# Designs tried in a protein design chat: VHH binders against Dimethylsulfide dehydrogenase subunit gamma (ddhC). Part 38

Target 1, 240 residues: Dimethylsulfide dehydrogenase subunit gamma (ddhC), of Rhodovulum sulfidophilum (Rhodobacter sulfidophilus) (q8gpg1)
Amino acid sequence: DSLNAGNIRLVDPEETVPVIKIPDGIYLRTPNDPDDIIWARVPEFRVEMVMAPPVHPSVGLRYRDEYPEQDLVVQLARTSERFYVRLRWVDPTRDMSTLRDRFRDGAAIEFSESDDSVSYMMGTDAESPVNIWYWHPDGDRVESLAAGSPGSLTRLDRQPVTGASEYRTGHGPDDSQWIVVMSRPLASEGDHQVSFERDTIPVAFALWQGADAQRDGLKLVSLNWIFARMTPDAAPAPGN
Key: E = the ipSAE of ESMFold2; O = the ipSAE of OpenDDE; V2 = 0.75 times the mean of E and O plus 0.25 times the DockQ between their complexes.

## First folded at step 21 (VHH; framework vhh_enristomig)

Design j06 (from y02 with I34M; at its last look DockQ between E and O 0.53; V2 from the best seeds 0.59)
Fold by ESMFold2, look of step 21:
Structure j06 (fold): chain B 240 residues (1-240), chain A 121 residues (1-121)
Amino acid sequence: as target 1 above (240 residues)
Amino acid sequence: EVQLLESGGGEVQPGGSLRLSCAASGFTFSSYYMSWYRQAPGKQREWVSVISSSGSTNYAESVKGRFTISRDNAKNTLYLQMSSLRAEDTAVYYCAARKYYKWGDRSYDYWGQGTLVTVKP
């Protein structure tokens, strides 16, 4: 029994989590709807998000101790033909692109093309080729990007990822949040797009909080890969 | 020494307007989320509104459309423009400052001492 209102399991770095199979043909309203009732049937988990560390390894631990931590709530799901990720996190205000502001909130999931457990920090050093789905709140724009090494971020020719979002005001700023869904067909659509024809896929996450007056805002990253199991031994019961 | 000093409270008739100010000193005002909270007699303190360092805002449903939060980073001052005031808006209004929000931590770095707003029945 999972209490979605506050008892969401924190997943350790390098842990394996299942991608929940959802019956085909459950499109109840609009594509990627963050409020679709199907999401109540997909177990949530949390990953710890920390300030992106400096590139010097020994400074990173002390740097992390000086900055706040935040949790990202994640759901991973698939049908026979499409992979979905749902992300939600606390954000006291909605930060959209404007003529005066050139920065905004954002979220990303990163997929490794390697089955290796070696760490890759999203938006910092790259240790293996990765495919990144990057969501921007203005128009729910999602970009499929590739990174193979530092400074190699490239927008891909094919853009098969779609997304939608909701900014939800809670009872106060501590309960206000973004909720984002991104999805793509399981079948590959061009070079450097992640292949879902694997038993497990290393994934990592990033968030941008555009409330900082600086252009890039405050960037948070997950600590290490977690492993998304595409073919679990047994699927958990829906709606738990 | 950090200070948040609210002013502009007073007595007003229903439907009236007031503008609250919060003068900040002793910290880097421009890097903080700034919030208004209020507490009516015998009730729990409740959130009213928040403004980010970049000027993005959010409001409690009970005040949306009637209250406007703003900030002037050059003057280190937070404002709350209140209009269409009602008896249930009677409360002590507090400003508060917080640099980061995270899951499970509701604490604020700094609080003001409050200013009383009274809306006549």
Scores: ipSAE 0.463, ipTM 0.781, lowest interface PAE 2.0, mean pLDDT 78
Fold by OpenDDE, look of step 21:
Structure j06 (fold): chain B 240 residues (1-240), chain A 121 residues (1-121)
Amino acid sequence: as target 1 above (240 residues)
Amino acid sequence: EVQLLESGGGEVQPGGSLRLSCAASGFTFSSYYMSWYRQAPGKQREWVSVISSSGSTNYAESVKGRFTISRDNAKNTLYLQMSSLRAEDTAVYYCAARKYYKWGDRSYDYWGQGTLVTVKP
């Protein structure tokens, strides 16, 4: 699989990207199959990921002046029943350890529960929160979380989000990558579960590199919101 | 000046073992991903193994279970323990350093000169 950035559109902050409507009658083999052929029909876009600023003092203790940047490749799709996110990113190593003295990889997508006036940095306040889907590499668990500010991360009572992942070792570390799919029914009950009954949804992303001892607030993040357009599009075009 | 200097290469019989070293200087070794590559005669250079700054590792399928990559940050040294060596492992082995991996960027920051490993009866 090609990891040529030149072939994947770079999306700038505050840019709008479509959520591709998968036509009725097309079914995924499994709900979250990272290798499903359907993904070839969903355009990929690339998001620049940068180190999150050390908002919390504890993060500051571990913060370095130089952190690597990377790109996150994103696909957004929906059926009549579910909303899907497929994430890919380069990672030379697979880090899944849950031991306290070790660090694991991670990925998350953040949704504004309202509009883009909400802070993309984990919400503005309790009245302006975000819904976060957090993927765990160990067991491919995806947690549905909410936050109103940094440090206010809360696990929601209902957990409707599921996921699956693949770590692909390529011909080198340059093309070794995580591929993660997360999805949820379009309709979901419960507080702080993002509504998809909207034309546009602000979304943001986060990655944790276990190999770089990233955890909690020490993470890579996308800048500002990207706007996911929920308006049905025409039949998906072939992907790159 | 940045320098990566490989050592430990030589001749070994099939099934034998060899340990390569790469001495690094001139950069913050402990902050870099370190990799081993190898190039056999008439073939393209191929990736062998990588180790992160924290010690996470990955291996090419061809060497998995036989080779072990490790590092000593205090000594600024990268190692490759090779066991169960095969004729096809014959190659010049190179040490490479990379600070981070970005999508679409396949360049390494630093390369060594290589050390020859010959596996023959």
Scores: ipSAE 0.753, ipTM 0.891, lowest interface PAE 0.7, mean pLDDT 91
ESMFold2 (binder alone), look of step 21: mean pLDDT 86; pTM 0.863

## First folded at step 22 (VHH; framework vhh_enristomig)

Design l01 (from y01 with Y100F; at its last fold request DockQ between E and O 0.60; V2 from the best seeds 0.66)
Fold by OpenDDE, fold request of step 23:
Structure l01 (fold): chain B 240 residues (1-240), chain A 121 residues (1-121)
Amino acid sequence: as target 1 above (240 residues)
Amino acid sequence: EVQLLESGGGEVQPGGSLRLSCAASGFTFSSYYISWYRQAPGKQREWVSVISSSGSTNYAESVKGRFTISRDNAKNTLYLQMSSLRAEDTAVYYCAARKFYKFGDRHYDYWGQGTLVTVKP
């Protein structure tokens, strides 16, 4: 098991991946079902996740010796109405606590609001920001956030993103995993809500392992941008 | 030298309780994920439970609600409180340690020698 990520195509930074168009007429019982069979029709790609460099000394002090690299398996899809992202990754424990001495798991996808000249590390500045979808395991709440730089994370007034998740305990902790789906209507009003009216959208990812006390700036991140191509309407490719 | 030493095994009746311990030495115990595994006669080794350095836990479905994993970092000791024991819980129980879980890596850094738990009338 172990997500079978070894057989999933590794996507390098600055590569392009397709956003698969789900045919019209396919109705999902729930919009963000991680187990929906439709995902079998959406190809998976794998992204290498590494520890984000510390931006603040307080983050640096929280670093352990070495955090292992991780693989994030990603699927991108769209209907005529919504944009979907499905994330899955290995996590030996399900961490949902928000207690002071406990930290919850987390996952996020980051969108450049403009082009790839924007820093994938939470934007370049106020004029070149990113839109972040942040998934909370407690209640499957997804926040729509914006940032122009590290430490400038801001909750947006409008919260159009929804999500759902599943934690799957495997035969061991090494093949236990989170599966998270986040989605939003293609059209969304409000400042810093990413526009999907583009051919290519730079995206990046982040993961937080609560069990390892990862939080805030202490996180796993993908390197640079991956370009999501909003491909024209087409039948989903066979899953891998 | 790194050591994991299990203890507390023995014979117990169905429905009974037993507490296992795993004493660790030779490494920074508090920084590791520690798991319990078990191997029944004629069966493959199976995962039972894991606890993170922060105390997050996970359990195999077969033991969920009956077993409780815990740790005392001050004592470098892992525990497994077993309750409502069943015949199928009969096995040699092992503790295993690893610092991180890396995708595709199923290898534990350290293993104990195991302690036998026998559940029978």
Scores: ipSAE 0.861, ipTM 0.940, lowest interface PAE 0.5, mean pLDDT 91
Fold by ESMFold2, fold request of step 23:
Structure l01 (fold): chain B 240 residues (1-240), chain A 121 residues (1-121)
Amino acid sequence: as target 1 above (240 residues)
Amino acid sequence: EVQLLESGGGEVQPGGSLRLSCAASGFTFSSYYISWYRQAPGKQREWVSVISSSGSTNYAESVKGRFTISRDNAKNTLYLQMSSLRAEDTAVYYCAARKFYKFGDRHYDYWGQGTLVTVKP
């Protein structure tokens, strides 16, 4: 896994990226193995991650030189029956904690239930419902959640998403990273579970890296939707 | 202006222990990741350990289980407790500070001058 930013394409907001189809049953150990050789066949892309609200966009732009910014490396793949996302990011220490606030620790991918780009923030717009896969490092727990109102998350009745992870210590803290895979069957059962029967799905991302037990951890979010193309002939999203 | 001052180096027998300190001034120590690095004669500088602002740690495999990093934010001081020392641990030890880690960015904001640790043959 490369940490050289020049070799991994930075994807802009509202851009369309392909979901790569891979053969069924090719995993050597488990379907979510972050170190499976198949991931070498799936192109990586980078998504810029910025500090999440409550900072106003104009204030957030002023603070870029003073606040952390981070790239998230993403791979999107599918088999004939299952959708996969692989995420990796620099994290100098392994910080495993209990889930006290749902998004203080871990990583998430957010899927819009709508085919437009109304909102890029998880749970910030009641008229833009989203399905969220939230990974927590304690036992590689992944939850499928719904968000349709600001600050409101609901655990869904069906929990079809699974995950696995690896924390990899590199040659130093700047080469140390989390690598996380989450996956689910393509067939969707249950209210508010994302449907993969769509040609293009808006997706967004979030990360947490803890700093102080008495303060919320640093939350980073992707700048806007990107569009995951499930079929080769799907039209680009309206903004592309 | 900004200072990172290492101390506590010296000579020690194999199997012995030393405690290194790094005193910080001129920046908000409590908000930084602080690392120990070392450079042996004729070798490249290598990472030893890191501690986050919240106290989370990580270690190079060569020192894991023998070295313990800690910090005292009230005293703006970083520590490295070194145990079971070996000849291979002979090096100049440096502390280094940076506020955040970014993909592809290897820059550290501040470095100390180093303190020599010699483990006798």
Scores: ipSAE 0.505, ipTM 0.806, lowest interface PAE 1.8, mean pLDDT 78
ESMFold2, look of step 22: ipSAE 0.476; ipTM 0.787
ESMFold2 (binder alone), look of step 22: mean pLDDT 83; pTM 0.834
OpenDDE, look of step 22: ipSAE 0.844; ipTM 0.931
ESMFold2, fold request of step 23: ipSAE 0.466, 0.472; ipTM 0.791, 0.795
ESMFold2 (binder alone), fold request of step 23: mean pLDDT 82, 83, 83; pTM 0.831, 0.833, 0.835
OpenDDE, fold request of step 23: ipSAE 0.859, 0.858; ipTM 0.939, 0.939

Design l02 (from w06 with Y100F; at its last look DockQ between E and O 0.55; V2 from the best seeds 0.00; counts 0 for: pae E 2.03 > 2)
Fold by OpenDDE, look of step 22:
Structure l02 (fold): chain B 240 residues (1-240), chain A 122 residues (1-122)
Amino acid sequence: as target 1 above (240 residues)
Amino acid sequence: EVQLLESGGGEVQPGGSLRLSCAASGFTFSSYYISWYRQAPGKQREWVSVISSSGSTNYAESVKGRFTISRDNAKNTLYLQMSSLRAEDTAVYYCAARKFYKFGDRHSYDYWGQGTLVTVKP
């Protein structure tokens, strides 16, 4: 399926979206299958992604041109056991190399560990941090990270998040896309692992285009928190 | 004046090889995605390959493993090495430059070449 953002609902910053509860009798064939039919039962919403402002001098030095805005298509779902996020976006090239002059693609979802008073730009401070799930294409590895400020990114001791991805080559460069699924058990122990035992969770997103030498602070980001509402047990909403 | 000029087209036998070039001038070549497109007689134009400013590449499934796109930024030149050519590869080949991709602006390029003809026949 090609990215058809025009037919997908645009979610504004600070808007609330539901996390779809998948019934207990329905299981994914694999935990993070991007092509699982279950995703057809989870509505897609679209988030506007813009170039992050340079907050560090090193980013300013690497800043070349204004990058265009792009859309990130998001699905949020949960079972009785796991929380799932499915991301897809247009990318003309699959970038997986981390060689000195090559940069890999990337995607991340950021969770506020508390509430929306926390800065969506990597947290407010050590007492008001964020939990970040960072996916990179080489090996479909997803890292669980924490941050309280732009310079405080830390890898957590526990790494409960897993992921899988698919790159679909389309009929053109603007028809090719990444599809990434990340998931974690609902209950997870360890400092700075986001708790899902909440009614609403502020979430934000980031994307890196390796082809454009995006890395670290040079990235696309969502404009503000979107609030994921953890819904009670219910039938999945109709898909797109 | 901005210009993209394709060259290297010609007649070749099935299974043969051919190398196309696209010479760019009048714009910052190194900052652009550059793509090859082709249009066969009576068919719609189709995408063949793309290369980013950093050298990352993508290919249509029909040419994957047979075609190789590359660029020389110092020469402002794009290349397409074609091997194992087939009759269905017969087309006018175009190069096109695009600075970035934006939703809602699909298949729009900043600059297009005039094309070079490739004919694959016995």
Scores: ipSAE 0.691, ipTM 0.869, lowest interface PAE 0.8, mean pLDDT 90
Fold by ESMFold2, look of step 22:
Structure l02 (fold): chain B 240 residues (1-240), chain A 122 residues (1-122)
Amino acid sequence: as target 1 above (240 residues)
Amino acid sequence: EVQLLESGGGEVQPGGSLRLSCAASGFTFSSYYISWYRQAPGKQREWVSVISSSGSTNYAESVKGRFTISRDNAKNTLYLQMSSLRAEDTAVYYCAARKFYKFGDRHSYDYWGQGTLVTVKP
């Protein structure tokens, strides 16, 4: 059932998932257009999202006594020229407030620049950083950032990542959702930008949901790395 | 014990207005999404509107521009201001509370009210 996300495969931490190559005969109007014919050919998977450990005392003071459960639905795709991530999650309301809360409604994907020994919690040190694509609902702004430690982010000099989104009201709060696409050219370069010339790339995810009182940097994160396989092997045929 | 108690229903002429209230007790109202649902005779219950703990809102397409949801956390009360009422708005209106929403399944506990009848004369 397309309305029941429970039919979408749940991916455990440290699993490998394929990046699906979109057929060459399909063209997008823009890199981030949520063209459903293209995305209908890319398998979805779910990732469990959990409350991030507090990295600042004010975040710890706002930590709730009840923990929300949230799944993120993810698709990873590429063409010959561009890498795409599509994220969607249930959000009963669209939070359009622009007060002082910088992270009200937002989404991110995190890439290891090296291997899986780098901390998925925003890198290990300045020589073992992570690259983060961070989407804002305000104008669909996407930033390419680097982090070498929790709570520390640096905007990179080159900004090759773009994005677009749709907030879709469903038939109720249970199926009202954000849908976000972020993408970058495969060949784009710059200091601390992830390289797509690797067989597998560790990825992790984050969400901010301002309407659930996730304010002042409170966020949900996926646990540990998931491994994005850029060159998927053929699956064995059933019956052998 | 959790209680949600709707009030403010009644009969109105087409084009009229009503304001529904939902008084809440027995849970931390300010931490919940609160919704209005309605059920017309012989039909399935349908969603009308939702408001988050921080005051963000969403509406079913059929009521956008005619209905306004609001909440008063100091009074533990949810409201629905209904205007430009039509015969198809005739239903029992319920409030409901839920703390979290997710894809996949419903592990979050939720609460329902008893309902208040709104009748829009043909």
Scores: ipSAE 0.446, ipTM 0.771, lowest interface PAE 2.0, mean pLDDT 77
ESMFold2 (binder alone), look of step 22: mean pLDDT 81; pTM 0.815

Design l03 (from y01 with S53P; at its last fold request DockQ between E and O 0.61; V2 from the best seeds 0.65)
Fold by OpenDDE, fold request of step 23:
Formats: structure tokens, C-alpha cells, sequence
Structure l03 (fold): chain B 240 residues (1-240), chain A 121 residues (1-121)
């Protein structure tokens, strides 16, 4: 059961995971198809998500009680042309609204633009920033953002990241989930667009549960960096 | 002590409407996801609907467009407005509460005792 986190390898902070090279000649009908069969050939790993500590009093005021942890299932892959991230997590409701008392779901992957000495909490400073891919459920829009510190989130001039998602309602809320794919050409112009010409890329993740009124700094985050290792290895045989 | 008490069940004709209530006590109702489940005779319990603390909702396909889940946090009460009722909606309806959802966790913290809804054919 793919919806059982226990069946998926838990990746601890500061561990390394491979970015699977999808063989040439395998073409995706759509670049970001969450249901593409190719994902069955990309190993899944699980990341523990915990509430980010409030960095601003306004965030702290939004805490009502203890927020739960979450498991984020991640797949990393690349073709000769694009870098792909597939995220999935349990969510009993699909939240897409940004109305007054409604908050939308969200997901993000954060890349260190340099090394792991950079803070995984949105960068260390302007000289040590992170590139963030932020997925919006409304329209499957993915923003390419940069940050050097909490509160310094900036939309980049170039927006090369695309995405697609599906919300899958299961037999109940406990097996309902978001599945999100984000991708970008391997080469991208513009400042603060993460370079994939590295052997290892520190990555971190964030989730926003709109149903829990999570937004902005009130979010679930992975702990520290996970190291995505760019590998030439082909995707394994089908079956995680 | 935590309690979930369903009410409002009864007998209705096909096409009719019924409003169920689930009164909660003993826990911070407003912080919980609350679901309706139902179990028909001889069948497995099935999920009907869920409402988040913030009021986001989701429905089983079988009831979508006919049922409406809502909550009144001030009253610690969950509601299920059922319309266009069908014979297949006949079941004991349960409310269940849990604080969060994640992979591998199918356990609800609290369950009600249920209320019977009978839709005559």
C-alpha cells in the first residue's frame, strides 16, 4: 500500500538520496503528469515533516495547539533536459481558496544555491540564498522564488518551473492525497535559479495544510537538508 | 470524558431529507477533523464526508451533491444535511473525530455510537 508511510523508506536529515536518471527515449506525454507510469520506476522516499518554529510573533499567534507531523513522499528524477520532483502527502480536503478565512494548500521544495552550510530555513543571508519552487493548487502554478532569510521571499524574474497536480479522493480522508509534480529545464537562466550542474544539491521541503489554516510561516517543514545526488543511473525496473 | 453523540436519524422516504447532528464534548472540537461514516446492514463501514477545523469539506462520490457537512464550533456540533435520500443511504451513521491525517494512520480518536437512518424503498 503506497499510502502506508511505513512501507516507504524514511530518509533522515542529512542523508543522501539519488536523483534518478530517466533513460533517453522515454517520453512523457505531459512533462508533469502525476500519474505517469514512469514514476513507478523512481524510488519513493519519505520525509518527516514537522511544524516550523515561528520566526515571527504573528506566526506564533496563529498556533492554537500542537500541530501534527506529516509524512511527505518524495521522488526525484531527471531527464537529459529536465529536473523533476514528485510530492505526495495525505490530505483529507482539497483546499484551493485564498478567501478571507480560507487558506489554500501548498507545497514547496527548497534548494540551496550553494552548499549545506546554508540554512535550510530559507537561507542564511543574501549571499547564501535558497531557490524555492512553490506550488499553488489553483491552476497548478509553480513559482520560482528566492530567499536569504525568513521573510525575504522574493519572486524571481524568470519563472521556468512548471507543475501539475491531482487530488485523489480515496475511500476516506485517510487515503486521500495530493500528488504534485514540479519540473524545470536543467539549464535555466536568471539569478537564484538553482544550478543542477552539481553532484549534490541540498534540498528541503515545506507543506501547507490550508484546512489547518497554515500559511506563510505557519507550515510543515522537513528537518535540515536532504542531499539530492545527481546520478547518471537509470531508473530501476518498475516497482518501488 | 469524550463523547460524540449522534442524533436526527429516522425513517424517511426516497427523495426525502434528513439532518443529522453529532454533539461533541470532552475535547477541543474546533481543532478536530470530523467525519461522517455509515454502515449499512451486512456491509462494511464507509466514509461519507469530512470537515476540517477550518470548514473545508470533502465527500464520498456516492453522496456528493446530496449531502452537506457542516459544523458549529460554538455548539461543538457536527451536522449532516442529507437530501435526495436513496434506499442505499440506509445505514447507521457515525461521527468520528481525529486531529490530523497522515500516511499509515487510519485511526480515529473518537467515535460516536451512531444514529440509524432508514430510507424506505
Amino acid sequence: as target 1 above (240 residues)
Amino acid sequence: EVQLLESGGGEVQPGGSLRLSCAASGFTFSSYYISWYRQAPGKQREWVSVISPSGSTNYAESVKGRFTISRDNAKNTLYLQMSSLRAEDTAVYYCAARKYYKFGDRHYDYWGQGTLVTVKP
Scores: ipSAE 0.854, ipTM 0.937, lowest interface PAE 0.5, mean pLDDT 91
Fold by ESMFold2, look of step 22:
Structure l03 (fold): chain B 240 residues (1-240), chain A 121 residues (1-121)
Amino acid sequence: as target 1 above (240 residues)
Amino acid sequence: EVQLLESGGGEVQPGGSLRLSCAASGFTFSSYYISWYRQAPGKQREWVSVISPSGSTNYAESVKGRFTISRDNAKNTLYLQMSSLRAEDTAVYYCAARKYYKFGDRHYDYWGQGTLVTVKP
């Protein structure tokens, strides 16, 4: 029962999860290939995604049990030179359109630039900035962004993050899903780009599902940070 | 009182066409995903198509290119335009409504009673 969705571990807020080191000399078929066989060797975990609370008065929706709830399946991996995230989630339909009555799908991972961040919302303030990798389905575009508070999003000068995706129709709409890979070189390339020269990095996630008429202020988010452990085998563990 | 009522079923020759309707009442139709499922005698129910609240669609491979799902939110009505019908399309067709999808949750909030489509061999 190793790959059943019900057996994928649900990670609670503030847990630490490993970034799996892929040995040097193993090559992916292409960068960011979401169907690469290597992903079967990286443990998956689930993160609960809930409707984001209102940030501005114009977003008057209340959080309720009747709002969509989603699980995001995540894998974190690295080589000696590159960090990878793979995301997958159930999506009954593929939403690529930018027409007014249709909104595009999207996915993001948020990295804290500080170990002491206390908020997981997209940006908290200028003193607790975050780096966001935002995937767009048209052309598999990924943007590296910085945010200090909600609505303060800034596109960064350097854009080192790339991505690729696959939409898979399953046996039905409850088995149909997006699969998205985003990656970047480990080496830092500019202000507010996340540094991978840390033992752990707080990360959070967001989804936009266009079929559900989600908009910039109405999105699914993880409940809080989880902590990506970058070098679990390289650092001595004080408790062990 | 929630109701989903299918209509438009009947007998057709191979290669023929039919248009199914599903009339909805008692819930906010425009905020739901609506699907067509079908079940042949002695077979498991299988998915045919889905349409999102915003009008995006998806289809089972077996019907892709032959069937078109659509909705009219002003009339609270779902449609399935079937063309190039084959004997294997013979089944009772059901509409089903569901507010959202997530891992491990296969429950639908509402089901219709079904309408029979028979494609003569």
Scores: ipSAE 0.533, ipTM 0.814, lowest interface PAE 1.6, mean pLDDT 78
ESMFold2 (binder alone), look of step 22: mean pLDDT 84; pTM 0.848
OpenDDE, look of step 22: ipSAE 0.818; ipTM 0.920
ESMFold2, fold request of step 23: ipSAE 0.473, 0.477, 0.430; ipTM 0.790, 0.793, 0.769
ESMFold2 (binder alone), fold request of step 23: mean pLDDT 84, 84, 84; pTM 0.848, 0.845, 0.845
OpenDDE, fold request of step 23: ipSAE 0.827, 0.853; ipTM 0.923, 0.936

